# Designs tried in a protein design chat: VH-VL binders against q9vpl3. Part 38

Target 1, 224 residues: q9vpl3
Amino acid sequence: RGKINIQRPKAPHYERARVVAVTQPKYPELPKAKSCFKTRAERTQQQQENPYNEIIAREVRNWLDHSRLVAFFHLSSITADDIFRVRVQLHKQNLHLKSYGSKIIEQAVKNTRYEAIVPLFHSNHCIVFSPDPEKTAALLRIVRRVPQMVLLGGIVEETMLSRNQLVAYAQMPGLHAVQAQLVQTLSQAPGHLIQQLQAHQNSFVQVLDVHAKNQMNEETPKST

## First folded at step 1 (VH-VL)

Design d7 (framework fv_ontamalimab)
Fold by ESMFold2-Fast, scan of step 1:
Structure d7 (fold): chain C 224 residues (1-224), chain A 120 residues (1-120), chain B 112 residues (1-112)
Amino acid sequence: as target 1 above (224 residues)
Amino acid sequence: QVQLVQSGAEVKKPGASVKVSCKASGYTFTSYGINWVRQAPGQGLEWMGWISAYNGNTNYAQKVQGRVTMTADTSTSTAYMDLRSLRSDDTAVYYCARDLEYSSDWFDPWGQGTTVTVSS
Amino acid sequence: DIVMTQTPLSLSVTPGQPASISCKSSQSLLHSDGKTYLYWYLQKPGQPPQLLIYEVSNRFSGVPDRFSGSGSGTDFTLKISRVEAEDVGIYYCMQSIQLPYTFGQGTKVEIK
């Protein structure tokens, strides 16, 4: 429908009910319809025209466009209570934890500068958004106690950063000029980040352990 | 009340290892971290490292890097600090202390301390 | 590492008189989350350290009103309005804004 207001709370139960209402056939009892065969083109077009997916994809694009800090995480098995506690702590720092299906993310970033991030979402994942890049240190401080969330990389001021580059950014003083210069200096080609992730896809458990340990060992809250 | 109870005094020779225990009671062990802090005779406090009782994640001070291992046994609510290749300058009282919460790293309570003496 | 410097290193006080201890950090202890990661501990003779003040100025539970903390950035002060015999010990400031966590050298408070 209209623009998705990023500040408006989302009700998943209401969203599901709305989708069901929209997708309900107006004539469900039409028994003499021909066999349910569709061409490949018809199936592809039908998937692309799903109103639910487009609404959520628009929400993802809105978060990406209005956030100066975006952090990508692998998310291993975590209880609903534990993730809720993390979400509450993040929210107090104006950090917004979101989880979207990989197909939704692919649809959202298709034909955008963020298309290169799609391979990051082949596994269980979550994303943290913030309009304030100064909150990177607060984010890493909160996540250090959540081993189920493993930092993969992120985007700061529209620049793609690896995990190590984000950690370095978090350790910088609160001088915007110095931080901007660091972001430019530390930036890597998107291809390198993608290649590294693909190379370690089969050994992700080991990557999780190494990153969790490194987050703990490199935890240094930045000074003012 | 919330308590941390440490193992008894140890006397070790140079090159030996020592394992100090810290048993927690009166709170949910896995909800808090444990810090290890030492104090050489007549000297100040020196932070050695931290362990999460929730997941076993650790962070060690660089000065003891490679010689220390911290572990936590959730079945017994006990944290351990294993220090290897002991030197005479490792002679100190070793304390464990609880982190209270994620965003405020204060230490309360503290264990009673374990005296480790390294001498020939 | 952040260096924490306490002054004075030793202090003898007549009972009922005030005492003041300074703690200076080599870097600001104010985090972007708005919190200042400075703490004060007291180690009484023969006992482990105990928390007095957290986040600059907040008294820990059970700590008497005569103790107060103040300061910002790099300069912090612990004040005891009227020193009592039970306040004898070594006082330490600590920072936890970055690893490794570091303590001041300690200030020994004695009764005259």
Scores: ipSAE 0.000, ipTM 0.422, lowest interface PAE 13.1, mean pLDDT 76

Design d8 (framework fv_ontamalimab)
Fold by ESMFold2-Fast, scan of step 1:
Parts: sequence; C-alpha cells; structure tokens
Structure d8 (fold): chain C 224 residues (1-224), chain A 121 residues (1-121), chain B 112 residues (1-112)
Amino acid sequence: as target 1 above (224 residues)
Amino acid sequence: QVQLVQSGAEVKKPGASVKVSCKASGYTFTSYGINWVRQAPGQGLEWMGWISAYNGNTNYAQKVQGRVTMTADTSTSTAYMDLRSLRSDDTAVYYCARDFGEYDYYGMDVWGQGTTVTVSS
Amino acid sequence: DIVMTQTPLSLSVTPGQPASISCKSSQSLLHSDGKTYLYWYLQKPGQPPQLLIYEVSNRFSGVPDRFSGSGSGTDFTLKISRVEAEDVGIYYCMQSIQLPYTFGQGTKVEIK
C-alpha cells in the first residue's frame, strides 16, 4: 500500500494517493541507454577484425549519453597547434573538443535516434561535448574566432537543433526562455531538422567541389 | 494506457496491394519502434519487419523484402504496412506491436488487435 | 536466422497442476551487455499475443506470479506453478538478440 508519514508534513490526501497508485507504471523498467554497449545490429553484421573501432565507438556513445550539450562542426584545414589552443580555451569552459573518424561515428550512432546525422560526418569534422547546456553562448563566442570550424548543428537537452536554432538558444536570457525554445523545437516535424542539416552538408560538398576544381585548374603544388 | 488500434479486415485479389494502419496512443510515439508480425490461419507467428518512429529506419524480413514498405506518420501517431503483389500465402492476421527499446529494437510488449487480410480469387 | 525450438508442442493439464515448456535456440542469446534477449508470449484463443516474460526471467506488468522463466545461453524454460483455465492458449518463445526476430513453433496448453 502507500506510505503514510505519521508527522503529516504536507502528505498527499488519501484520494490523491490512490489515484497515483492506480496510474503508476504497469510496464517493465526500460534500460536508460544502450549506446554504451554493442547493439544487436552490430552482432548481425559479419565479424570485423579491428576491435579498436568498437572501443572508440563506445567512448563516443558514452560522451553522447552524458552530455547535455553536443555541437557538430565542419573542420577545415587547421594546424595541430591552433586546434590545441582552441581545445584548451574550450576546456576552461567545460567544453570538450573531440575528433573521430566517420566510420567510428557511424558505428556509435547506428540504430540510435541520432543515426540521421551520419551524413554530416562524411567530410572533416569535430564535436564539442559538455554536461552544461548554459555554455552554448561561451562555445559560440570561442568558435567565432576560429574560421576553420563551421557550426552545423547540435543537441541540447536531448533535442536536435539546427545551426540557426542553436545560435538563437545561445542568445536566450534565462531558463524560461530556453524551455520555450525547446518546446517549439520539439513541436517541429522530425524531418524538417534532418533536411536542414543535410542541406548544410550539400552546401559544403558544393564548396569543396569548387575548391577542388580551382586547385586542379591552377595545378598549384601542395604539401611536399 | 498504451494502446495500438489497427484498421479493419481486408479482402484482396492476387496481385493487389494492401495497406494496414496502426494508430498509437498513450505514449510518446517517436520514442518506440513498431514491429509487424503475421499469423497464417492455424500457423505460428512470423516477423515481417520493424520501423523506428523516430528516424524512419526500417528492417524487413527476407521473405517480404521488395514487396513491403513500412512507414510512420508522427503527426497522427500512426504506423503503416503496405504489402504489394499479394499471393494466397499472404492470407494471415497482421499484428502491429510496440518495440519497447529506447531508440533501438529490443522486444515487443503491447500488441494491436490484429487485421485479417484474406487473399482470394 | 536463429532457430527457436519448443518442446512439447502440446500439453493437456489438469487444473491446479504445474506445466513446463522448454525453448532451445540455435545460438546463444546472451549479449555483451550482459542481457539475454529471450521472451515468452501467450496467445489466448481469438486474441493477439501478450507478453509474459522478458529477458528470460522478468515478469511483465500484470502477469501472475505463477509464471516463471529460467535458463541461460541456449536453453530456457517457462514454468506455470498451477495452471488455471485462463492460461489456455499457445505459448511462444522469441529471441531479439538479432534480426530477424524469430519465434518457436508454439506450445498448445489445454485443460484436460
């Protein structure tokens, strides 16, 4: 039966307690997340020789599971020293810059609600993770000074946001405004966000095609 | 109360197509998958396929691959199974069933009442 | 595909007596996450299947405590401690460790 506090410190009325008991979950407890483990789909595929990829994919899933802010970037050519400086600056704000291969990302998000973002990672990319969604403004301020990093979109409080929505989120003054924005985002048709993210990738492919064509026409020498 | 309500019985000629609907209520539609399972008269259960209501990803049984299309309409919380080029051995009761996994397939908990599809000359 | 084999295919039970159904899989159903993806369903006459047991031994909400599941790897058992008239139907085991999901042939339980 329900518990009763003999001190009577604002306990629910008996009728309310009975209603709550009747409406309590009648279903088995579902696991919180599966992304930290190999999925059943991974077992149905042919055995792979490289176990290292699976270990790194689990790391990616762990980051996704424990981050309330995830931001996706296209990464143009950047020196090791420059990206290290950016990583240090981000780390001071509890923002963690990570780079993973496209195959690793695909393995990590396969059969999850985030699988639709895989096309974003067919070019050079990086991801910023944080447990604190209030750091979105700090993230965008830092990245504004890094032209090699182009924001594609992100996930805030388990809600997928386009570039424009993430920028708007960063400009919101408080918790109530943030909640209103997330409600608006959740009410959008799921296909709309994915279509916007795919359009951004198509734009980058077009830019890369023009760049490659220009370099081929000039026949300029590249790295020795 | 979680509930799946399916469309009514269908009688089709060989070569025709049938589209069965499965209306979900009482839960967040996009957080769960939908399985389709059929049962021929007097026979056991046969899995037909699965669809994610979140991203639209599908996986179809080999026997019906190429003839089946599963879709989900998030605006109406309704899943559909469209089976083409019907044959007499497609005569069965078709069930939809919720996959209770989080963003991935896991197992079935709640089932629809079933839709009888009869394919006859 | 994983093949699921049930024995016996039919049972006639006196009310109040126990019943046991065996299910064997052609491959282990134990996943690297430590879970075993084996389920038991009951289909009563004229009704859709209903979930009885998930992950080998966990009773689904509303399922009477007379139902219990056990087993590991490839060998599983569903036990009914005292069969009641309401328990008449066809029992199926199912695996979801890999696609396609596959079912046993079914075990018909009848009251004698």
Scores: ipSAE 0.000, ipTM 0.412, lowest interface PAE 15.3, mean pLDDT 74

Design d9 (framework fv_ontamalimab)
Fold by ESMFold2-Fast, scan of step 1:
Structure d9 (fold): chain C 224 residues (1-224), chain A 122 residues (1-122), chain B 112 residues (1-112)
Amino acid sequence: as target 1 above (224 residues)
Amino acid sequence: QVQLVQSGAEVKKPGASVKVSCKASGYTFTSYGINWVRQAPGQGLEWMGWISAYNGNTNYAQKVQGRVTMTADTSTSTAYMDLRSLRSDDTAVYYCAREDSSGYYLDAFDIWGQGTTVTVSS
Amino acid sequence: DIVMTQTPLSLSVTPGQPASISCKSSQSLLHSDGKTYLYWYLQKPGQPPQLLIYEVSNRFSGVPDRFSGSGSGTDFTLKISRVEAEDVGIYYCMQSIQLPYTFGQGTKVEIK
């Protein structure tokens, strides 16, 4: 039901987004934990038809539609206190850290222009939303101090960008017109974008594997 | 600035009805649900039910099913709980509480009313 | 209905000493969205309850660092590292994974 005011930014402020991003809280019945009597297929079907998921999916669609900056991250193990501190730091810059289940993301973006992002959410993830794309530099400065968050890519002015393209956008001198032109030139290779986002996820896994192997190689196992 | 303000204390006879109000301010009323929670003297918290201010959908606890009606007036940003056929064990402080489903605080009762004491006695 | 059981029901703490409250649910509170729907509330004398911890371990805005939540599945703990006079009240755990929403019996925390 929300209509954005012409005198206000396209994407909502944190408090306004909290209000506007909801359709209505309705929890008539959640899937029961004790549904052990049902087959795997029946449990999957029940989850797909959960009205709670539809409410949250509508909230995700609202965030995507009203944010000019959306950044996708792989999220490694992090304490609840640490992630909350990151949320507070991001919020001061009008950056809103959200986490949603993969099924909810798929439900939210199915049959929309954002459907291509679904593969990014098959592992631990989080998303940062903002109405202000000029905050991309502030976002990257904050997450550089959070090694558990690995940038996969994002959406700027409704254009999907890879990690490298988003980093390049952040390094611009801050003139909106210049940044808009950069987004247009970066978006001229759309066929490679999804592959680049997936490749960044895969390269992160490869880096972890190499690091683990190097540490094991330096360790000399104690023999009898 | 966000607050829920409830109506004043009520004293009722067994078999009577009581209607408690909960006036919201400082936020978009229709974007949140309102939960009703009661607390009998010296007892813990008991969930009574929920209403959507968006579409008026409700869900009631079994113990009060058939005796309770929850409504929301969007023109005055006020939620109501009407409890009928009062019994002595309905004596309690009744709270309204806002439920945020925005994705940051899912199902959290983040704002509470000050409470309304309802006493049922002969 | 999911039954929430708190222990202890009452505890007296010397100022500056730690306090720990346990909450056990009759069923897992982990939802299909990956979130665990366990919350902690504090009711100070003469006041309505207030949110302390959401989703097991996240401190709500304005809640002091001395409060921490932990746990998973059916077993949860609220810890206060150094109890202060303003922490006196009744603590409740709550689940919202399924209707009806249910609360624990409450734990009264007093200074002695």
Scores: ipSAE 0.000, ipTM 0.404, lowest interface PAE 20.3, mean pLDDT 75

Design e1 (framework fv_romosozumab)
Fold by ESMFold2-Fast, scan of step 1:
Structure e1 (fold): chain C 224 residues (1-224), chain A 121 residues (1-121), chain B 107 residues (1-107)
Amino acid sequence: as target 1 above (224 residues)
Amino acid sequence: EVQLVQSGAEVKKPGASVKVSCKASGYTFTDYYMHWVRQAPGQGLEWMGEINPNSGGTGYNQKFKGRVTMTTDTSTSTAYMELRSLRSDDTAVYYCARETLYGSDQYFDYWGQGTTVTVSS
Amino acid sequence: DIQMTQSPSSLSASVGDRVTITCRASQDISNYLNWYQQKPGKAPKLLIYAASSLQSGVPSRFSGSGSGTDFTLTISSLQPEDFATYYCQQYDNLPYTFGGGTKVEIK
């Protein structure tokens, strides 16, 4: 047996998170004897990146980079006991339920291939991560009993899928080849993402074309 | 070992209520949904509903809507199923069953021994 | 509700026989089907889950197959302890529904 549930990535240990929170700088507020006008420039000078938010944003990026299954949910009012039970059931299937603030999500995905998901997080939300895309069916079976969690969409094998596409993917046989084909056929990239993918493909094609033409004199290469 | 032990047989008059208990042992009670399934004499199995012992959240078969209530007592690891306004066609053996979730799969791996409820004048 | 139709309702067989029981769902349930065995006066016992996965401790003579709407439970070589009633059950959607049962009797 020797079954150890090693999760990668893993949420920060509660003690580590506590230490970081305690060491965060606090700016004590004091009563203003009188309202003083501050110019827009003066307010801009006081802007600083929150280092704690960046630490959590890095955690989110780590989850996104190491998860082959990511599912996005709208979360309605739910009891602490019910969400805890859902988290326990998901955890047994190597599915990790996480909730992060919208600004943290935006900071995490800014300038990444995932930035298209930001609009999904302007209301109450939660995210489920897993390194195993075969767990999509398990995820949907668990959440079907949680009407407060409404599937919005997700990412499977780095491909963005709508709600209906994720449901279809979950219903396919557990054959890797069949599931990969389904992801390809169900895939529907947003306009902006499609344009970025086409730009990348065009650049790649251009590189291949240039190499082929520049190496025209070496069309019949000799082994070294 | 996992074990589900149900309360003893009951004889009730039409219009009465019956409350069946199911005491769980050998596992963490709050980690598994508990379901209730009944079987009339010589008939097949009929799903009645489920309860989440951790939250008390329930889901009932519409056939029993308004007549069934499922509860749990986590301090004693006991599930209860109360059926009201009993009719003669409620005469059946009532089973509790633990649901295991494994991947996308859900199944009843452990069952109580059954409680016979007889509805007679 | 998903209707589960089981066939036959009963069959007579001898020890050593190959027994086949079928179960049909009123709609596509993928492979979300379980098989249970029930002996007289006792609670049901899980045999197979997810249409074809054998539960731990269940003899290898039991096997399940099928997907979508048509499913089969096979007992390759019937033993004396296998005379019982068998039920299929879908877990694709609530409410969970069971087949009508197949009683396997001594010939």
Scores: ipSAE 0.005, ipTM 0.453, lowest interface PAE 13.2, mean pLDDT 77

Design e10 (framework fv_romosozumab)
Fold by ESMFold2-Fast, scan of step 1:
Structure e10 (fold): chain C 224 residues (1-224), chain A 120 residues (1-120), chain B 107 residues (1-107)
Amino acid sequence: as target 1 above (224 residues)
Amino acid sequence: EVQLVQSGAEVKKPGASVKVSCKASGYTFTDYYMHWVRQAPGQGLEWMGEINPNSGGTGYNQKFKGRVTMTTDTSTSTAYMELRSLRSDDTAVYYCARSYDELTGYFDYWGQGTTVTVSS
Amino acid sequence: DIQMTQSPSSLSASVGDRVTITCRASQDISNYLNWYQQKPGKAPKLLIYAASSLQSGVPSRFSGSGSGTDFTLTISSLQPEDFATYYCQQYDNLPYTFGGGTKVEIK
């Protein structure tokens, strides 16, 4: 629900999202933000096999082991200033935005219960970690205002959840019994959760690819 | 035109239950969350909880722990709020109000209010 | 729970006056704050959302500002229909909580 359907009745959130979209600056040469904060060179170096990848993979493993909330996002081009403001908002809620190369993530989760998440990171991505699962609602509120970040899914209390399951979890009160029941109910998909998470990522990538091709084709004929 | 129309005033004895209804029209009922907010005479507003008509998922204010139940009937576009074990301090006007989704807490349309009086 | 404190609890003003109402949150709520107007015997009406965004159909004399913990609602030139009680509300965390209200009375 990144874009608002104009056929829907106007509401505060609809008007807000519409205003944000309209006021997005247009420049002849747009400053294209690097995916997450890393430079192209830094991302390339992280993808290369080197002896320090194991140390960085251990850091990722520590974040996964000590966070009761982990959320996975696809990240489109975003300016350094914009992502910095998002990071500050997240940090105030004890939410920690991290970016790691796909190879490092693969090394960190290989032979673990989380190996299934590897396909989510074959495109531009960011991960948000928190020790507090009660912060899921705050996380989704912050990210709802960042169209460049698209929620793919997450891990709550060591249970892998799809985007829709994570959204449902966010709306529950902070009662342990109620939250445990919800997580168990939402995770009822033996053998299919991996496909659900992968499908969401692939669908988004396909939509972006079609959109990009349509824009390029549209601009070429319009040169007159 | 968006409208939320609530049921009529209720007078109850302590220990009884009350169930207030809120009928929505002029929009797709399942696209918006429904909230319940109460106001005691001469006092401010107090949020009681929310329900997602599409999923039936609810979130309640802990102050009403174990006493409130929110439901919806999507076939009639009606939301319900039942409050049990009524006390004299439950005397208030009860409002329904909508918001777009689970993250957007803007109450853009409200019902007219239902007065619930709890007296011996 | 996030505690919302409004000041003043009441004020007296004349038509044409500039009125300012303040709201303070017990913790950082970013810009997740709304303002409502309530007339006697009526349901509240949304005026401002996300601290500073004017709701469609609300007169431009109403404006909101602030972020973090301190917020203000301003009415630039008070009209007869503006005599009402005003409430702030946070939506940063559940439960949603309201300020105690500010009653704007005629002088």
Scores: ipSAE 0.000, ipTM 0.424, lowest interface PAE 15.4, mean pLDDT 76

Design e11 (framework fv_romosozumab)
Fold by ESMFold2-Fast, scan of step 1:
Formats: structure tokens, sequence, C-alpha cells
Structure e11 (fold): chain C 224 residues (1-224), chain A 121 residues (1-121), chain B 107 residues (1-107)
């Protein structure tokens, strides 16, 4: 699994931004004549391409490869102090809040099983990673107190789950094997069942609870 | 005299297409990008796209991508903007504007007089 | 897309007054900002390019300042011919975007 894990640099505060601007290395400007036959759109696309993006994309792939729980959130306007407080609280539960640009996310997941997540990142977003899927309940408990973070969905045990499916997973007590089997079943749900999750969340949670109990009971011999 | 002269007003039905022309004179046509900017009645300016007359390369605003085509005819120093599948909200004055293809800064220093396109049933 | 927020949307001033119009970009655009003047029924006219460079033929009473995200157009002594709508425009990234415009009315 990948070993190079370079953290994205923090955006500098006002004082640091001024210092960084004056101390940044000055690269020679390319002669305009060399780009005169290209549209400005083509030049802008070339300027946006950056070898640093591939390094960060590798970091994202490493997080995806080593995390058994990944949760995706829409992020509304939030102060630096508030997000730092949330990040610290999550870290105590082995939950790692990361923010990456949508282009980097697209680059990281392109040609992988997770390419379908790209549309979730059209607006402001953040991702929470954890090696421990049992922390899903702790994650949802913490983010309930952060209205700026809205759960979109996630990945548990390499299986993509909707918001409602992830909430249902968090409510299951217990046996890790039973939870893993349920995750597989939820990912294969037909369209009408997904509709039921959205329209009748309480009744579906009840069905999942009954199913979990039935699974445990069926693994125990019936005495007659 | 350096000028951009546009074609006359058009009245179109919804679903039709319109092709506006912009004839340049008084300068080397291929030294400047040509841009198209529109303005709905009582509203602000909206950039539609650009074309490099020297290469034929174009860049379109995503809002119009798939409905707009920009072309040039270097033999007549004329730029064209065709907008398809017209809707009532496409009613606007359409301007062509010149942008120097070299130098460190880009700006629209010369504008056509505008072409009013009205889309109504 | 880079969003350009212009304020105020309209203002009234007397001949000889100093007028300031502000323009705010949603992200750092360095000095890649232009200002245009548009009179009713006419095409826009370039006033200022690169945030602070006065276009040739434009009266010296017009000036631009700012860098990064916050920009200002100043008219030092308003004249009757300055009745117009003013627009800022960024050219740092595609699509090029304009501010909502500021209508200057001489009272």
Amino acid sequence: as target 1 above (224 residues)
Amino acid sequence: EVQLVQSGAEVKKPGASVKVSCKASGYTFTDYYMHWVRQAPGQGLEWMGEINPNSGGTGYNQKFKGRVTMTTDTSTSTAYMELRSLRSDDTAVYYCARDLSYGDFWYFDLWGQGTTVTVSS
Amino acid sequence: DIQMTQSPSSLSASVGDRVTITCRASQDISNYLNWYQQKPGKAPKLLIYAASSLQSGVPSRFSGSGSGTDFTLTISSLQPEDFATYYCQQYDNLPYTFGGGTKVEIK
C-alpha cells in the first residue's frame, strides 16, 4: 500500500500570506509567443495542472486504501476555530477529517471503484477517514452538533452506502460479521427499497433491527 | 479607422437559431482574440466565449456550451457567433469585443455597436 | 467560477463630488481586473485595465486601485458625462466574469 503520505499545506493566515508571497521562489515567465496559438482556456487548463496535485492525489488514495470507514460531508461556512475544535474531537475517536479540492478527489478516484463519488464534491465538502468502522456511531453523534456538516454518504468495508444506509449501519449493535453482511445486502438494494429508506426511515430501521436479530437467532440451534 | 461593425437586429421564435456577425477593420484581424458578451434588458454583462482567429481555437462559457459556436472568416475579417435552441431568456444585446492576443494583460479595448436579438412567440 | 460582487448597486452624486465604487472577487485574482463604463444604449468602454492602469484617451479623474480580492474605482471630480453604469471584470480565470454593475446618477 502506498507509503508516501504528504499532508496538504495549511492556508496561511494574513501575516503568513504576506511573508509567503514575498519569499516565494520566482519562476521565469514563459514567453507569450510560445502560447499564442492556444486558446486562453487551454492555457488556463495547463496552468491548473500541477505535479503537486498528483502527490496529494496519492495521499487521498492511501487514505481510501487504509480506511474501512469513509464518510462524505457537505461543508457550509464554518470558522477556523470551530472546524479545528471538531477535528480535535474526531481525532480522539480515531476519525480523521480531511479537506481536498474536487479536482484532486477526481484525480485520486479516477479508474477506481469509487469514481462514482465525484459528483458529491461539486460544492464545499470534507471527508472523514477511519480504520475502524465501529466508529460510525461516534462520528454521527459528533457531527449532529455541527450543523455546517451535512452527511452525504460513505464507504464502509469497501462498500458505498447512502446517507440513510450509513445511519442504519450506525444503529446496529454488535457482531462485526453481521454488520459486514448487512452492508453487502444494503449495497445490492433495489430502487424501490432505496425509496422506502427515504420515505419510511423509521420502518426500515425497524426491519434492519429485526433482520439482525433473526440472523443471530438463526445461527443458534433451536431447542425442541 | 479601427472598428467592429455588427449585423442588424434579429427577431426569432423559441427553438430557432441566430447567427450574429462582427466585421473588423483597421487592424490585423489575427492579432486579436474576439469575444462575445451579451446583456439582457436592464441586466449586466455576461461573457459567452472567445475565439482566436489565428488558430480557430475557441473557449466557451459552460452555460452556453453545446448551444454556441464561434467561427471566423479571415478572408473577410469577420467573426460569427451562432446560438441555437433559443429561449425567451436569450433576449439580449450581443456584443463582439477585441482582446489583444499578446502582452501581460487582457482587456476589451474595442467593442461592436451591439446586435439586439429578441426571442418571442 | 469567480464571482464578482460590486457595491453599491446605484448611487447619486453632485458634479465635483468624489465617487468610489468597490468590487470584490470570490478568490485572489492578483491585479487581473478591468473597469468598464456603459452609457444607456451604447457598448461598454474600457476605463482601467490591470486594476490601476488608465486606458489611453480616458480622463485622468478616473483611477483604479486594489489587488487580490478587493478593488476600487474612483472618480475624483464627477462630471455630467460620467452618468453611466460601471462594471468590473476579472480575467484571471475562465469564464471571465463581470460585477453586477453600479449605476451612477448625477443629482
Scores: ipSAE 0.000, ipTM 0.392, lowest interface PAE 18.7, mean pLDDT 76

Design e12 (framework fv_romosozumab)
Fold by ESMFold2-Fast, scan of step 1:
Structure e12 (fold): chain C 224 residues (1-224), chain A 122 residues (1-122), chain B 107 residues (1-107)
Amino acid sequence: as target 1 above (224 residues)
Amino acid sequence: EVQLVQSGAEVKKPGASVKVSCKASGYTFTDYYMHWVRQAPGQGLEWMGEINPNSGGTGYNQKFKGRVTMTTDTSTSTAYMELRSLRSDDTAVYYCARVESYYDSSGLFDYWGQGTTVTVSS
Amino acid sequence: DIQMTQSPSSLSASVGDRVTITCRASQDISNYLNWYQQKPGKAPKLLIYAASSLQSGVPSRFSGSGSGTDFTLTISSLQPEDFATYYCQQYDNLPYTFGGGTKVEIK
């Protein structure tokens, strides 16, 4: 009888730990020689590039630019009916499930701070976008019941997070609670606002660091 | 109260198949994963696999892939584990256990069935 | 697979004693470790989760500590009902793996 050959990793796989380590890389300025002159190979490559791929790559960059929550998933075999139900549930929470080819993802993020995510898309994958980072908990609850979708990690407020860091983020007080804390701080002496915001940020980073360290085991075999 | 009730003990010959059941009550069956763990006489615990009752999606320990099948019947809140091509070293107590729906708690076996003894002998 | 090594395999203790059981993972599992108690002929019972969090209904004499690769379960004052076999379990990666167990026997 048909069995689903899926394994839900508790810890993020090795490639994701690598992505977390390279979060927000500072790209060096390209050498003047390379910006002034292109090799024959680079010119030939440009001639072979599909214009349609660039249009879709721009769409991906637009989603990345306008989303405060981006989650990356490995996608195993799933029926059209099942993925449709997942998409409907996600849409109710302002979560938008998109699927793009690996080549298009690479083209979209090349030479950007997000280039490190490319290894996550070696096989079947999908991405969930949302303008609302408070929806991370709702996202995880919905996806937990879809074993064909395996969380690899994501981006929250332009910061790359591992699977465990995203889970930790989902457990945090909501944005409304953060806004309430901000209002409370504003009603106090002005000098305290930055200190209280940094205190919350430091606590959050400590929780994320614990989860990130769990992903740095290079002996863990890659699971898909 | 949450309760997991398993089927009775079985004695099988080598090469046969066994299907163990686990009937859940006291909670929403589709909200929790069901896992199977076995324990050979005098030995430790060995994880066999998991199933999501809401989707039917499964994940098996590679040691048992190809001869284990996990299924559920949501109308009766019952999980099943079928192990084929039985060997003498499959003699063990087989447990079902419930796991919470969140990723951060997905490894917590909070409620267990009473166990089903499966003896494989010639 | 992640290998879980428990020590000792067995120990003898008296009521009122402080008992310490250790568990070592073959790789970093952060705090994704549970401890279970199993009495003869019965299913295991969850005692500690996430390395140090006490499960509801479990006596406060049980405590867990550690992170990364080295973990400890401590029973501060052993009671008659605590004579059992204890198992650690990692849930950092599939397949989930258990330690070999530590049998706590009456001295």
Scores: ipSAE 0.006, ipTM 0.428, lowest interface PAE 12.2, mean pLDDT 75

Design e13 (framework fv_romosozumab)
Fold by ESMFold2-Fast, scan of step 1:
Structure e13 (fold): chain C 224 residues (1-224), chain A 121 residues (1-121), chain B 107 residues (1-107)
Amino acid sequence: as target 1 above (224 residues)
Amino acid sequence: EVQLVQSGAEVKKPGASVKVSCKASGYTFTDYYMHWVRQAPGQGLEWMGEINPNSGGTGYNQKFKGRVTMTTDTSTSTAYMELRSLRSDDTAVYYCAREGLYSSGWDFDYWGQGTTVTVSS
Amino acid sequence: DIQMTQSPSSLSASVGDRVTITCRASQDISNYLNWYQQKPGKAPKLLIYAASSLQSGVPSRFSGSGSGTDFTLTISSLQPEDFATYYCQQYDNLPYTFGGGTKVEIK
């Protein structure tokens, strides 16, 4: 796809009013009855209950298509001033905080590989988009300062990651190739990891396992 | 006024543990992250880790991971940093520092006076 | 980890001199840089936050500039109380890292 300005998302393509002037000398006249006839399919085409929702859903799909990092958050009550400050800090890191209704999200991801995210948006939520997955660490640092935003999970390089996997990813070096390999390692079935005992990959998995366990124990301690 | 008051100097033997306290006053303790920074004699500043007093969530510098534990007691507005398996190169002044949220740009605007920890045989 | 290189390590200056201290980050940290002053036996004191914003109560002779990877702290007219060690610190990413420090000494 073409390049877009991610800080100002490209508007969804709309059919413009067109001046249709088609000269058909082979057809000196077409009966109006035939030109006015519509098929059943055309007449019974489903109407959008709210056309605005489809417009914004298309915008969301555009953000998803052009972002290599997408993070999903639950959003508790927060003042307009506080969320504005968070948005400013995120924007400085090329991270774009957006809020959309659950119906819009459902329409945007329906029949796509991301349809599994819909349950995350049944309550108050927001999403952060970025073309740069290396900014995951910066994102998590900024959001840690905002207790009203709770990380649910995300998508990195088209791979869906849980909260713990995204946190683990943030701790790794910003080398694109290394991070892409890491994302694949984190997303594979647990049994498959045993088959890949490469020294380099095993070292990364070990480091992430230690970090993930530490973060899990600190963020969600076991209840007694 | 905002104050961070740390516990007194400690002298420990190699292999021992030390627990430094930092008592906060003059602000809402749960609204600010608390960080720990150390400085070896004649050396620069080294960040050790952070704790969120509201959630108990912590983040540690990889260099100290496995040896450091940071905790808080919100009822007394006190932060703690425990460092285990002490070595001679852990001899340093240990500082607590408050980090602002949202508008301050995440700076350390108030620091404790420092706690000297000496590790000697 | 982001490495912060500070220069010079030390400098000698007289009261009234203009002093410039430089800090370089190993990667782009935008404006997420703080400057601290530390006097012997004392805790560091925040001077500048967000690369160029003067902390309340800090004299106007202190100023910060720069963005991305190159940053500068300037003292326009050095006073006797300014003889101290100065540190830059990035807060773009964890772990937070400090420069090696610049000791400003009397000539």
Scores: ipSAE 0.005, ipTM 0.429, lowest interface PAE 12.3, mean pLDDT 75

